# VH-VL binders against Exosome complex component rrp40 (rrp40): the designs that were tried, part 4

Target 1, 240 residues: Exosome complex component rrp40 (rrp40), of Schizosaccharomyces pombe (o13903)
Amino acid sequence: MAEVEEKGLLSYYFPGERIPDSIISQDGSIRLGPGLVFQKKDREEEIVVSKAGRLHQTGKNAMLIDSRTKRYIPATNDQVIGQIISRFAEGYRVDIGSAHIAQLNALAFENVTRKSRPNLNVGSLVYARVSLADRDMEPELECFDATTGKAAGYGELKNGYMITGLSLSHCRKLILPKNTLLQTLGSYIPFEIAVGMNGRVWVNSENLSTTVLICTAIRNCEFMSDEEQIKYCKDLIKKL

## First folded at step 1 (VH-VL)

Design l3 (framework fv_levilimab)
Fold by ESMFold2-Fast, scan of step 1:
Structure l3 (fold): chain C 240 residues (1-240), chain A 119 residues (1-119), chain B 111 residues (1-111)
Amino acid sequence: as target 1 above (240 residues)
Amino acid sequence: QVQLVQSGGGLVQPGGSLRLSCAASGFTVSDNYMSWVRQAPGKGLEWVSGIYSGDSTHYGDSVKGRFTISRDNAKNTVYLQLNSLRAEDTAMYYCAREGYYDSSAFDIWGQGTLVTVSS
Amino acid sequence: DIQLTQSPSSVSVSVGERVTIDCKSSQSVLYSSNNYLNWYQQKPGQAPQLLIYWASTRESGVPDRFSGSGSGTDFTLTISSLQAEDAAVYYCQQYYSYPLTFGQGTKLEIK
C-alpha cells in the first residue's frame, strides 16, 4: 500500500494519460479531485488525466493532480528560460527546472553551421522553445520558430535580471500580452521581457533600479486582482 | 470527457433579465480563464466577457454595465447575468475555456444557449 | 479596439484545391516573439472549433492540411488540399488586447 502511494506521488502525468490500475484501489469507491476524471472504455471505468501535474493520493480512496508544484513539466512548444549547465560535443545541457536536464543542439539556432556554432558559456541564459517533450525522455530545445526557422526572440539572453521560483500558474498569466501588470508597467516605462513557462522571467531595462522595481512588481502581484495590480503599479511608478 | 454545457437561455421582453449557466466537466473552472462569446443569427462572433485570475473581469463595449460574469467554484459553473436586455442582444451564447497552459485561445466550446429578446 | 478584416468574405472552390484566407489587423498583435492571433472553424449549427493559435501553431487533432502564417498585422490561413468536410465559416481572432475581437468571417463553400 505504502509502496503504491509512494510510486503515485513520484509520477507526473499529462492530459489524456490513463492512471494505471495498479495504483488504484481494486475493492472500493475512489474519489477524484482536480485534474482527474472517470471515463468509460469498453464498459470499464478508467481514470484519465485532464491537467498536467503530479499525482497525489490522500489516503486509500482519494487522489488528485497537484498542478501547483514548482517543478516544471515540459510541454511541446512551451517557451522556457534555460541556464547552460554543461557543454558537450554537439551542444548544451540546459537546466529548465524540470525532472530531466534538457538538451539544446548547437545547430538549433537561426543560420548556424558547424563552422559558426554559438559560443554559449556555462551559466549563460537562453530563451528557447521545447521541441520534444516526453515524460520518459530528456526534453529537447530549439532557439528558432518552428514555422519560419527564424530566431524570433529566441537565443541568448544578455544582461538583465532573472526571477526564478515563480509558480507555473503565475507564469501562465504573465505570458499573455493582455496581462494587466505588464500592460500597466509598459505604459509608463520601457523594458524587455521574456516569460518562461518554467517559472522564470527575465527582465531588462535602462537601469538596474527600474529592472529591480519591475521584478519586485512581478513577484508581488500573483494574488492581486486587476484593479489592485493597476493601483500597485501606479504607486510604484510614483516612487521612481 | 472535457465538456461545457450551457443553459438558461430563452425568450424575454426588452428590459428583462436572464441568467446563463455554463457547467464544466472534466476540468476545474477556477484553474482556467473562461469567456462568453455570442453570435447573432446569421452574423459573426462577438466576445462578451471573460473571468480571469483573482476573479478579475472584462467586458465587451456593448455590454458593459448590463452584464456580469461570475463563477461558483464549488459547483464548477460559470454564470453570465444579463440585465436590461435589448433586441440587439438576441444571439446564441457560447461558453469557452482558454486553452491548456493558457495558450491565449479558446480550445473548448460549449454548444451554446439561445437568447431571444423580442416584444 | 483592434479591428480584424478578413478577405475574401466568401469563396467557392473544388475538393483538392488550395485556399488562402487573409486576416489584417488594425495594429500589431506581436508581443514577446509571439503573434496573438487565432483561427477558428465553424460548421453550420455547431460551435466554433480552434484550428490555429499563436498565428502558426496547429491545435491538437487538426489535420496537417491546415496551416497558419504571418506576423504583426498580416496573417494567412491556408488549406492545402480541400476536403468536402472543410465547408465552414472561418474566423480570425486577436488575443492581444481587450476587448477581444474577431474578424467578420470567411464563408468557404465546396462546389
Scores: ipSAE 0.000, ipTM 0.426, lowest interface PAE 16.7, mean pLDDT 81

Design l4 (framework fv_levilimab)
Fold by ESMFold2-Fast, scan of step 1:
Structure l4 (fold): chain C 240 residues (1-240), chain A 119 residues (1-119), chain B 111 residues (1-111)
Amino acid sequence: as target 1 above (240 residues)
Amino acid sequence: QVQLVQSGGGLVQPGGSLRLSCAASGFTFSSYAMSWVRQAPGKGLEWVSGIYSGGSTHYGDSVKGRFTISRDNAKNTVYLQLNSLRAEDTAMYYCARVKGYYRSYFDYWGQGTLVTVSS
Amino acid sequence: DIQLTQSPSSVSVSVGERVTIDCKSSQSVLYSSKNYLNWYQQKPGQAPQLLIYAASTRESGVPDRFSGSGSGTDFTLTISSLQAEDAAVYYCQQYYSTPLTFGQGTKLEIK
């Protein structure tokens, strides 16, 4: 999913592109946020993209282009999903969507030595905790729990798909124990999930169809009530 | 100017407990890992424990399960709780600031706090 | 655990002379072209002070007469022209793996 989104196959758009009518709700007035404008062509209105980015739909009738101008502001002990952008002698430089590139030391994992360090390639994904969030320094990451020193789900995220551009409020809800959406999905489909406070969520399940379903549910359920989330998930599952 | 000021040492009987404190000033304390290193009288240096900026802790084999390192970023202080003390724990205990990424090297040291365990 | 062995355990040298202190590691502390070894100086009645990190890089404020060399398992601290103030115990330390370990120390006395 992360690869499909990057290539514009699902929701990435460039200036001058038209938003397809098939993804526009016909139920009520449509509110356009940044990056989208109404244009007249042949006396009919169409929605045209003015900034490069991912299409984000909020509720039933609101849309915007989420351009890369928004930045994650690191906070100590935030759980984040980072992507390795380069390697160096002491560790890795990691994109977490912040103004500065983060640093991940090769020893910042459970049970590691210089020779047993994880072999993270450029492009690999990691689930990490922000260990240092000082405005005067590059953020630092650790892949172990602050209290126990154990991995506790941190480390390399292999396989699966990453969703980006989620709101902080949505991620705060997803990370809560007994989240309605994740419990409902988990009652039907076994899957792995990692939720990052930098607006990123990673999902992995046994096959592509179920992974796509889970990603779709996560993107579309932000503004739904608990009852609406349950009904929406059940309807999605019936189509498998 | 970086300063580390230590307190909390003393004489204690075997099986007893002490809490050592190290008050930091002159730098952004919350951004640095801190460590404790001890030195028995007339002997060499032994690493005891470390705590990282995020709060993760590590211990030397001889103290694991008996000592607890902690920090209070609001007070710019790192602590070492010593429990189940033994005669071989008698030492000068130093706190130190960790420079560089993750357990690299100790660039500033406190003055030391003497812990004596005897009956 | 990585064990560090220093030699000699003590040495007496005159002001102006050159001295070398060796540190041998039980296993290599070289990884990705970097040696994870430090040197500290401890003067009588004082806390230790960092002299050299990454085997050969002098800490800020450390005089040019101090230098570190070596790679893998064999390391040397050199003081090229001893001053009276250099009387101290010198320790090597590895940060290649936990637990962090120190050598037993070398006591340097000025004649």
Scores: ipSAE 0.000, ipTM 0.412, lowest interface PAE 17.0, mean pLDDT 82

Design l5 (framework fv_levilimab)
Fold by ESMFold2-Fast, scan of step 1:
Structure l5 (fold): chain C 240 residues (1-240), chain A 118 residues (1-118), chain B 111 residues (1-111)
Amino acid sequence: as target 1 above (240 residues)
Amino acid sequence: QVQLVQSGGGLVQPGGSLRLSCAASGFTVSSNYMSWVRQAPGKGLEWVSGIYSGGRTHYGDSVKGRFTISRDNAKNTVYLQLNSLRAEDTAMYYCARSLTYGSWFDPWGQGTLVTVSS
Amino acid sequence: DIQLTQSPSSVSVSVGERVTIDCKSSQSVLSSSKNYLNWYQQKPGQAPQLLIYYASTRESGVPDRFSGSGSGTDFTLTISSLQAEDAAVYYCQQYYSSPLTFGQGTKLEIK
């Protein structure tokens, strides 16, 4: 099963979600702004989200939810990474980070028949193409290239690690065939990657430490020049 | 065999109410997008309402606030509650199944006539 | 809303002739190389029956004389050799955008 990165700063949260301890400052008292509340559970104090939005940190020890943050808006032909949240007889309901839950028909895969259909579990990740995007309809997904009918990298993403909360601009650059960051990393480390226009990237390599290192490079390189990316990656690889 | 069998139509006065039923066999309504499509006498087809597999509902502008689509999963049946009926609601009402992927209507129910007249 | 306009509104032809029915969409219904356009046949006193989906894919059990073509905004249903039982009203329908919409229908009569 593929691992999913815990949400962090700038991630989108919903009411009832807990803020991970890893992003809470341990330097003094934390101050909670709008959308966050302290809640006691099992004699321990946790921070719980009370309104939907993006998590922001203002200075040290202050956090809030900005409800003005837009979610992913599906566009036809976008390549996205979804997580299966439920199953039904004809297919799957898939979280792609949009306002509506997406639908993926079990027959929407290369060379699939009723008897050879995929068996995806709740929590599994899929790389899919948005085949129908309309403001008033649930988005529809397909796991094959529209022109050829071939899988073309679409389908279940097994093993590996998914990071979320990436900007659309960053994802547009990563999906390019000769992206400097990915070419530099790939010259040293064999890995698989799937880039979603919904701000999600999945990486799989020989071991978890290498996979997390690649994910860290992807997250940190957004605003670096090509030369800076090459140097940064070379320095990261030396730590392996 | 997949099949939809309808019931519940009739003659009603303006302002009245009716509940249409659509019983499915050979498949489960909760696994599909289920729709109601109507056809006024001598006129074309008009999509009226739909219910997604997850239970979310949608309506055409002409019926919003007056009609309610629902389902009973245990009975494998879809309903359309028609309230505040008007003469222009007179039509044959069909229920129809769609798959979310590559949606088209198949099968269709046999139709239920609703006549709104004084 | 996507508006579908069919032409002709009515046509009368003899058995054995070729018939074409056009459907024009107010905007493209093409997504990911699939045209979200379907064709239905409705005989007098009956519910509509699916003929063609994805603009050109014939439904199982539909005779080979029926074919669909077109892409984007312009679509055609063709009956290559008309049979007496083909007398019906034919509707195009889009599933690209909500609300789901149908063309106004084309009535096909046998001379």
Scores: ipSAE 0.000, ipTM 0.414, lowest interface PAE 17.7, mean pLDDT 83

Design l6 (framework fv_levilimab)
Fold by ESMFold2-Fast, scan of step 1:
Structure l6 (fold): chain C 240 residues (1-240), chain A 120 residues (1-120), chain B 111 residues (1-111)
Amino acid sequence: as target 1 above (240 residues)
Amino acid sequence: QVQLVQSGGGLVQPGGSLRLSCAASGFTFSSYYMSWVRQAPGKGLEWVSGIYSGYSTHYGDSVKGRFTISRDNAKNTVYLQLNSLRAEDTAMYYCARDTVYITSYGMDVWGQGTLVTVSS
Amino acid sequence: DIQLTQSPSSVSVSVGERVTIDCKSSQSVLYSSDTYLNWYQQKPGQAPQLLIYWASTRESGVPDRFSGSGSGTDFTLTISSLQAEDAAVYYCQQYYDTPLTFGQGTKLEIK
């Protein structure tokens, strides 16, 4: 996996990734908190991530990875990406990152019959709508539009890769039809995408390398200008 | 330049067959949902068929079972196979580009159109 | 299938005037925060052109005199300060469900 340098941007990192030199103050001693370590490569020290999470800085002389993600607070009609954690006769228990585990009824799919019943396994990903949200109750999910009963893009997400820990504001921007990042990537790479208001994005493309590239771009472009996103994507494509 | 170039139309007798082609250039073809829309002379627009980049297909009720949409992502081409043609299928046929993201929005690039005439 | 009904079927107005075209859906085309209703413009002898998507978002390059509004089942395309070049047939279209469907079209003529 290639590391990408980005200047002065708040970013989400995974274990093994390098912190860009542009983020690091060159004057004074730098203090590394949890999730970051100094490693040597070609007699040069670099800062490498040891825990997944968002990079936090204080006073330019200290940084750490905050692995604590804010719990998703379900809102009715949010589109979310869930992961099946258990199954039972009536349906599924689904992790959507909320305080309570969500429930998805096996009949909450378009035109469900015995033969067409979804066969979701533990670990499967599903794109669903929050149909019930209350602080004192488990959220309920549906894989159909409440008015028409049509699937409308909901259902099992097969293959691909899921990014977690994205901000709600970033996900709201990604779902826009002419989002600069997705349009730029789409001009070079064929892919499928599902955006969840629970800070999760699912990406599927022809192979792992292009999927990883798209995921890296999505994670790192949150605070870039349109021009910076275009340049960043071109640079990533060249490394493919 | 983003472009869709169509071919394969013509005159055919009732019960006959034609294969329409739509060649894409200037964009990553396999990232887009592709649609066929037809327009009978002097009439309105009718959506005929669509295909996702992963090959899932949809059809309008009037053509289901007779027409088949397909694509070849390596050749940047979408096809519409017209079988069991009827006089009512006489129309200008357009191919159009749409998004393959989970949220579709619109047909923003259209081919020039291919005339299909079904007459004895 | 979702049926779209446009009104009027045709309208004739003068340059500089405001015109509205209505589109009524047989069922709601709202999904989450998005309304899957588009507007197209077709000039004689040409392929259609996308004007507005998601009920109210103007396509790039479309003049700001064009605007879309509405939610659920009732939608309106508005053209303020009509120009001679706006003479065309206008179609609404829903993307909520397959089969995709168009309204029957509204012919706009300039007096």
Scores: ipSAE 0.000, ipTM 0.414, lowest interface PAE 16.3, mean pLDDT 80

Design l7 (framework fv_levilimab)
Fold by ESMFold2-Fast, scan of step 1:
Order: structure tokens, then C-alpha cells, then sequence
Structure l7 (fold): chain C 240 residues (1-240), chain A 121 residues (1-121), chain B 111 residues (1-111)
């Protein structure tokens, strides 16, 4: 439901993740749909995700993971936000929301050596550039600028939160230096942001309340005029 | 009809070089991921190298730095250049195609007939 | 690297019988409801042929007596009503992570 979406930042889940107890009512009458299972850990019952997707509540006592999202079609030099789904000796397999899993070589970072190569965990987020894009094939990612070899903002995205399912049109507007929404938010709240052309945006700020506010503003402001965006952001900040 | 016809191979001394060819018909190699997979006599299959439609290349640890995969789009042919050959490189070498489809891939649907490479001391 | 272990290494069965070949992966090959595990058949003196892809999808032209099942780390290739022409070595293969790896193979002989 809308109430759960307003209270939570984590709208997208991956296999193995636990649904927070705060989202689950104390009433033990919850029905689980596709993508969710009850599991026992030390005889404590918890709800664990079995497929990637958005948490969706149907009524007061039912929930499921909805895996239906528009697939991102990789394009060379797109900036994307990926999540590490597995690691191997030479690199990582990365979910970028495309039809195929992307590959990221462990050496595809600025100033990396065998001793200092990144040690990304399953579930970690990365900001990367699509270095190879071919439809229905595995995309390849790099965490450095194609011409300079420098990180240029690419690499692991530590802390913070990711929102998904944004339109390409919205992401193209968000990446502009004079974007009204981001400038308005930035005048009130210090934050970090990474915008992915795969419909994902990562946000990090000093506390949970401001991060929730920024994510809410980004998700809800797509079709607002500049004046409406400014008013909406001010109203959100007033409630902080 | 899809076909992969291989050529090259033969007997070579350790430290020598060979170039294997895989000529494709019925599809365009630049539109597909193409791989080389080898099989030592009486042993199992080992993936060696691959080339994506965009031209990016990948190699197995055993051959990295010694083997080079390439293609000639005008000739619709994939090559594997074998350098610094060792006795343990003795194997039947197959080229294989991954299909380019909207909802599938991640498997080898067509294979060449194989090319024998023998490295003897 | 992902290691695939097949069992049995060899099996001898009579025509008309059912055969199962198992493949165990050192880590899960499941992503977004699909298992990136394939099965190939190699007859003596021939190149491998695709039988099953994505754990359970039969390749076009493959007889319906061949079926695949399993998820995550444990997979099975089943041949119902075995025929003489099925004598071959069978390989599982994962396409989840480079390097792409194959199982060691299972040799199927007809009595």
C-alpha cells in the first residue's frame, strides 16, 4: 500500500533480503504472494525475499514482490547504477535492470592493483559506465572515464538508498546541472546523488529523514512545473 | 541454415604458434557472441575465449596473454591466434555461437566441427 | 570460478530405461527466476550439441524424452525411455559467471 511506500525508503528488494519487521503488522494473518517466503532463523520467524522486485501490498494483510519493470536497454557510455549479485576471481556480475546480467572487471577502476582491487560485497551498489552494449547480450561496465581513466565519480556507492523505476525522461532532466528540483533540495539539505540512465537514482544524506524526503521528492516531482516542484519541496521540508 | 566451418590447426612444437579459423554462414558473426571451447583428448570441455558483438574479448585464465580472439566482419569469420603453445594446449578446438534473441541467450546453440591442435616436444 | 560436479561419471543402461544425470554447482546460478544452466550431448567423434537451456527449456529438434529440472545449485537431466542413439557424453554448463564452466561429463553407455 501507499502508507508503506510513504514510510519506507527500500521499495526494491533482492533475493535473500529480509522484510523489515516495521512493515509487518503484529497480527499473524499475513498472506505472502510470489517472491516472499516465511523462514525460521533460530526459531524466530522472518519474511525473506526469493526474487528481485518491488514490494507491493495488496490490502491490509497481503504482500508480494512485483518483478514487472520496464527493462533497461543498455547504451554505450550510459551512466548506470548497478547492484552486485555475485563475485568471481576476475570481477563481478551486476544487476542493472537489463535483460542480461552485466559484467564488471575487478581491474576496471582507477589506480587499482592486485593488492588494492575493490572488494565489493554481494548487495553493494556501484556507479558505472556501460563500456559495451549489445542487445540481448551481457553488457560490460567500467568504473572509470573512457578518455581519462579517472574514477570521475564512478565506483562503489556506500551507504544511502536507491530508488528505481524512474523514466528515462526524468533521469535525463535530473542529471542537468541546473535541475530545479535538485537545486531546490540542495539549498536546504546537503546530499550526494548519482543518477543512472537505467531508471535508478542513489541518494545519500546525513540522516534517514532527509534521505526519505529527497527520494520522495524525486519520485513525485516528474510531472510538476518548476514552480510546483519548489512549493512541494518546501512543504516537505516544513514537515521535517 | 546456420553453419560454422573450422580450419587451421595441426602439429606444432612447444613455443610455436597457430591460427584457427571459424567461417560462419547463415548468420552474421558481428551480431553474436562467439566463443572458442577446447577439449583435450579423452577429457572434458573447457571454455577458452569469447568475443562480444561489440568487439570486447574475454579469456580463460589458462590462455590469457597467449591467445587472441578476433574476427573479420567482411569474411564473416572468427579467429583464434594461439601463441607460446604448451603441451597442455593439445586439444580439439571448437568455435561456438551464442544466439542473438530478444528473450534468450546464455547458451551455445551451434558448434563448429572442431580443429585438432597437437603440441609435441 | 563456479565449479560444476556431475554424477555419475559413467552409467550403463538398457534401451527403454530411464536415466538421470545430476549436476551440482558450487554456487547458485539463479537470477531473476531463471537458472543459467545448460546441458549438452556429445556423441563420439562429434561436436557437442545443445539439449536443454535455462535448466528446463528443451532446444528445438530435441526429442521430448529429454528433460531438465532443478534450481539454484542442484540440477538433473532426465532421459526417459532411453534409445541406442543416446549413447554419448553429457555435460552441464553454467552461463552465470565468467569463465563459463562445464561439468566433467557423464558417459552414458547402452547395454
Amino acid sequence: as target 1 above (240 residues)
Amino acid sequence: QVQLVQSGGGLVQPGGSLRLSCAASGFTVSSNYMSWVRQAPGKGLEWVSGIYSGGSTHYGDSVKGRFTISRDNAKNTVYLQLNSLRAEDTAMYYCAREPFYDTSGYYFDYWGQGTLVTVSS
Amino acid sequence: DIQLTQSPSSVSVSVGERVTIDCKSSQSVLYSSENYLNWYQQKPGQAPQLLIYWASTRESGVPDRFSGSGSGTDFTLTISSLQAEDAAVYYCQQYYSTPWTFGQGTKLEIK
Scores: ipSAE 0.000, ipTM 0.413, lowest interface PAE 18.6, mean pLDDT 81

Design l8 (framework fv_levilimab)
Fold by ESMFold2-Fast, scan of step 1:
Structure l8 (fold): chain C 240 residues (1-240), chain A 120 residues (1-120), chain B 111 residues (1-111)
Amino acid sequence: as target 1 above (240 residues)
Amino acid sequence: QVQLVQSGGGLVQPGGSLRLSCAASGFTFSDYYMSWVRQAPGKGLEWVSGIYSGGSTHYGDSVKGRFTISRDNAKNTVYLQLNSLRAEDTAMYYCARGRTEFYGYAMDYWGQGTLVTVSS
Amino acid sequence: DIQLTQSPSSVSVSVGERVTIDCKSSQSVLYSSKNYLNWYQQKPGQAPQLLIYWASTRESGVPDRFSGSGSGTDFTLTISSLQAEDAAVYYCQQYSSTPLTFGQGTKLEIK
């Protein structure tokens, strides 16, 4: 089941980091799984991370670092939603949820030159196409259609809201031109959408209530039939 | 303005070790992929190793397990540790800056080269 | 691994003439309408210099007489109106897959 949870991202740790005392259960013996070790420092016992990953806890005082994240594996011509994490002389370093950080050349946009190049800030979202994907190299992105050179919806995604953690199968269905859910929603609510093969979808509409409604429908509709999706959307719209 | 200054070569016996250094200036070193390329006397160019700004590495098949590339972004320097050297490793070793522009990975600036001679 | 084969291995031409250097790849370096191929020039006693990237795009500062063409597995570097300073070894290089590989080089001599 594909769901997004912002709290899960806040529970990501790197080797050498300490698990905060506020997260540690005070009752009973704590059982540490892979990626966590007890370490003594100045007579105090602390829990230290030994491998990168998401902290996973169970109700019975057990915790581990799950380093087996189902990361996006870039494929050439995939459409992805990236977040700018740093800038450099020729462009941007972009998080697309893959093992390597992607690169986006500042000139890889429709009708752009060095004098008219986009000015993206750290934290900005972009809709881009994977132009280079190789296991041993950083992925490269372009914000234009490979055949026409036109933006074709690529570029900076301003405002709106991003859903993460969607399955690849769900995104494959959403990106199709005649997707039932998106056509149904679009018949009642005007909105912008960008679907990424890296499990991310960006939505923008005229107000927060309709944006939340659309995001809720996208998140919850993955396992619904076309008939169920139509009914679900109508019920959500009725609550506006 | 962009400069790559190399050091650390020399004569070594088979099985020996050397560390090559490449000091960068005139650009933001941490923004660039760095490569090592070698050239045996009178022969062509052979890519040896590369390292991304974040430290991820890859190697040519002939040097895997023997050579180690590393970088120190605070010192603007890339290194190549040569271990278990063989006579066929004798070459001029170049460091080169990898640029991405229009998504063309290209080695646009090269160091002066460091000669490594492996002989018994 | 992708192997690059250049032809000829050496060529001797006069100033003012046109020369072509071919580079053939063992498999396609074309991906998403881009050819992952560079050309370098190496003069005696010097480090290589980038001439062309993306098979046909000239590096800044490279004279118009240098041009690259081709797609997929068959590439050509053309030097028109040759000058004495063009005497060098020319290498093609692919970056479509790791390991990165170079052609064996073509030595250009000016008569």
Scores: ipSAE 0.000, ipTM 0.389, lowest interface PAE 19.2, mean pLDDT 80

Design l9 (framework fv_levilimab)
Fold by ESMFold2-Fast, scan of step 1:
Structure l9 (fold): chain C 240 residues (1-240), chain A 117 residues (1-117), chain B 111 residues (1-111)
Amino acid sequence: as target 1 above (240 residues)
Amino acid sequence: QVQLVQSGGGLVQPGGSLRLSCAASGFTVSSNYMSWVRQAPGKGLEWVSGIYTGGSTHYGDSVKGRFTISRDNAKNTVYLQLNSLRAEDTAMYYCARDYGDWYFDLWGQGTLVTVSS
Amino acid sequence: DIQLTQSPSSVSVSVGERVTIDCKSSQSVLYSSKNYLNWYQQKPGQAPQLLIYDASTRESGVPDRFSGSGSGTDFTLTISSLQAEDAAVYYCQQYYSIPLTFGQGTKLEIK
């Protein structure tokens, strides 16, 4: 039988999450540091996270979110979401959140010729596979499947909204074909999604309100059971 | 001096396998695109396979699923594994260095592969 | 795939004469003022050697009697004053798209 571990002190929290009442002191006034805010629900104040990070207690009645994020460490064949930061003759320099800036060759796309090479601008988002990962070298990216040479969902991500700061464990769950959260949302709302092992997820739907709803669900569902995820999604959809 | 030295050819029966080797000196194979190009007796050149600096691979349509290009960076050597060989695979196989934009400025001496019963 | 067709298939020329070899591409290999077309020389019993890249740039160490010209779909390799050592098969190659493709070759014989 697997143990279910409840979030507490030193756990990683994301924007929109609530701090469990079990870790809140009741013998004095609570002081909130960076990353935490008071919000009212049912006439009582609750504590909600406003930035991603680990929950720390600095005294009997003081808490904060430490948002020191570990740099992404590239691993070969990781799927990542990158942002173009500069262009050069043979390709692009791409931010993937790693210690080194990644490189993407302009011909590393399906059915690309010199004439049909992607015209990615600074600030554009790309879904790519890490083709070279070494701690001492710049990572290299490719926008095609290593065995077939087909795009397989890689390439430019147009429009939409990118979430950052997600855990690797959350992203590994989201990428699974039968993920409960994404299947539940997909039954009500048509949308596109790309999941990156660098803690980034990109979402696009027809309407901005539905895109925001999907992003909120992704942020808040990491530690929910399948039943809790289904209920939470239904509750969010009622607010549309 | 900069050179590519090849080995591993020979006579093999149809359906058989061979592994070709291409040892580099004077440069680093992982810093270059590397390719295999073959030439059937009395015929022209045909591009067979390539490996990018990042390690991803490409193949000509005639060899997809049967041939595998690889490299050993520690040994500074590129390989071509030939499986399920057919009579039409009989050729001189060359390894070649890509100068970074798919023109081959350095070639190995070639290794002969003969597929015959 | 891009097909490259060379003409003639063979040619026999005397030392000191000018020779031209043509290469025709099934589609344009021109992009942004650059032609993605190379020329190689293969002497009997030897590996090919790069002569010209980007249609007209001579590789280091290649004699100046060799020159490349053309753009888009029509390319020419010229040897201005043939030497006995130039007896070889000549190949054009495109690198505009994958898969890389070669012409069928032109055999140059010396009379």
Scores: ipSAE 0.006, ipTM 0.489, lowest interface PAE 10.3, mean pLDDT 83

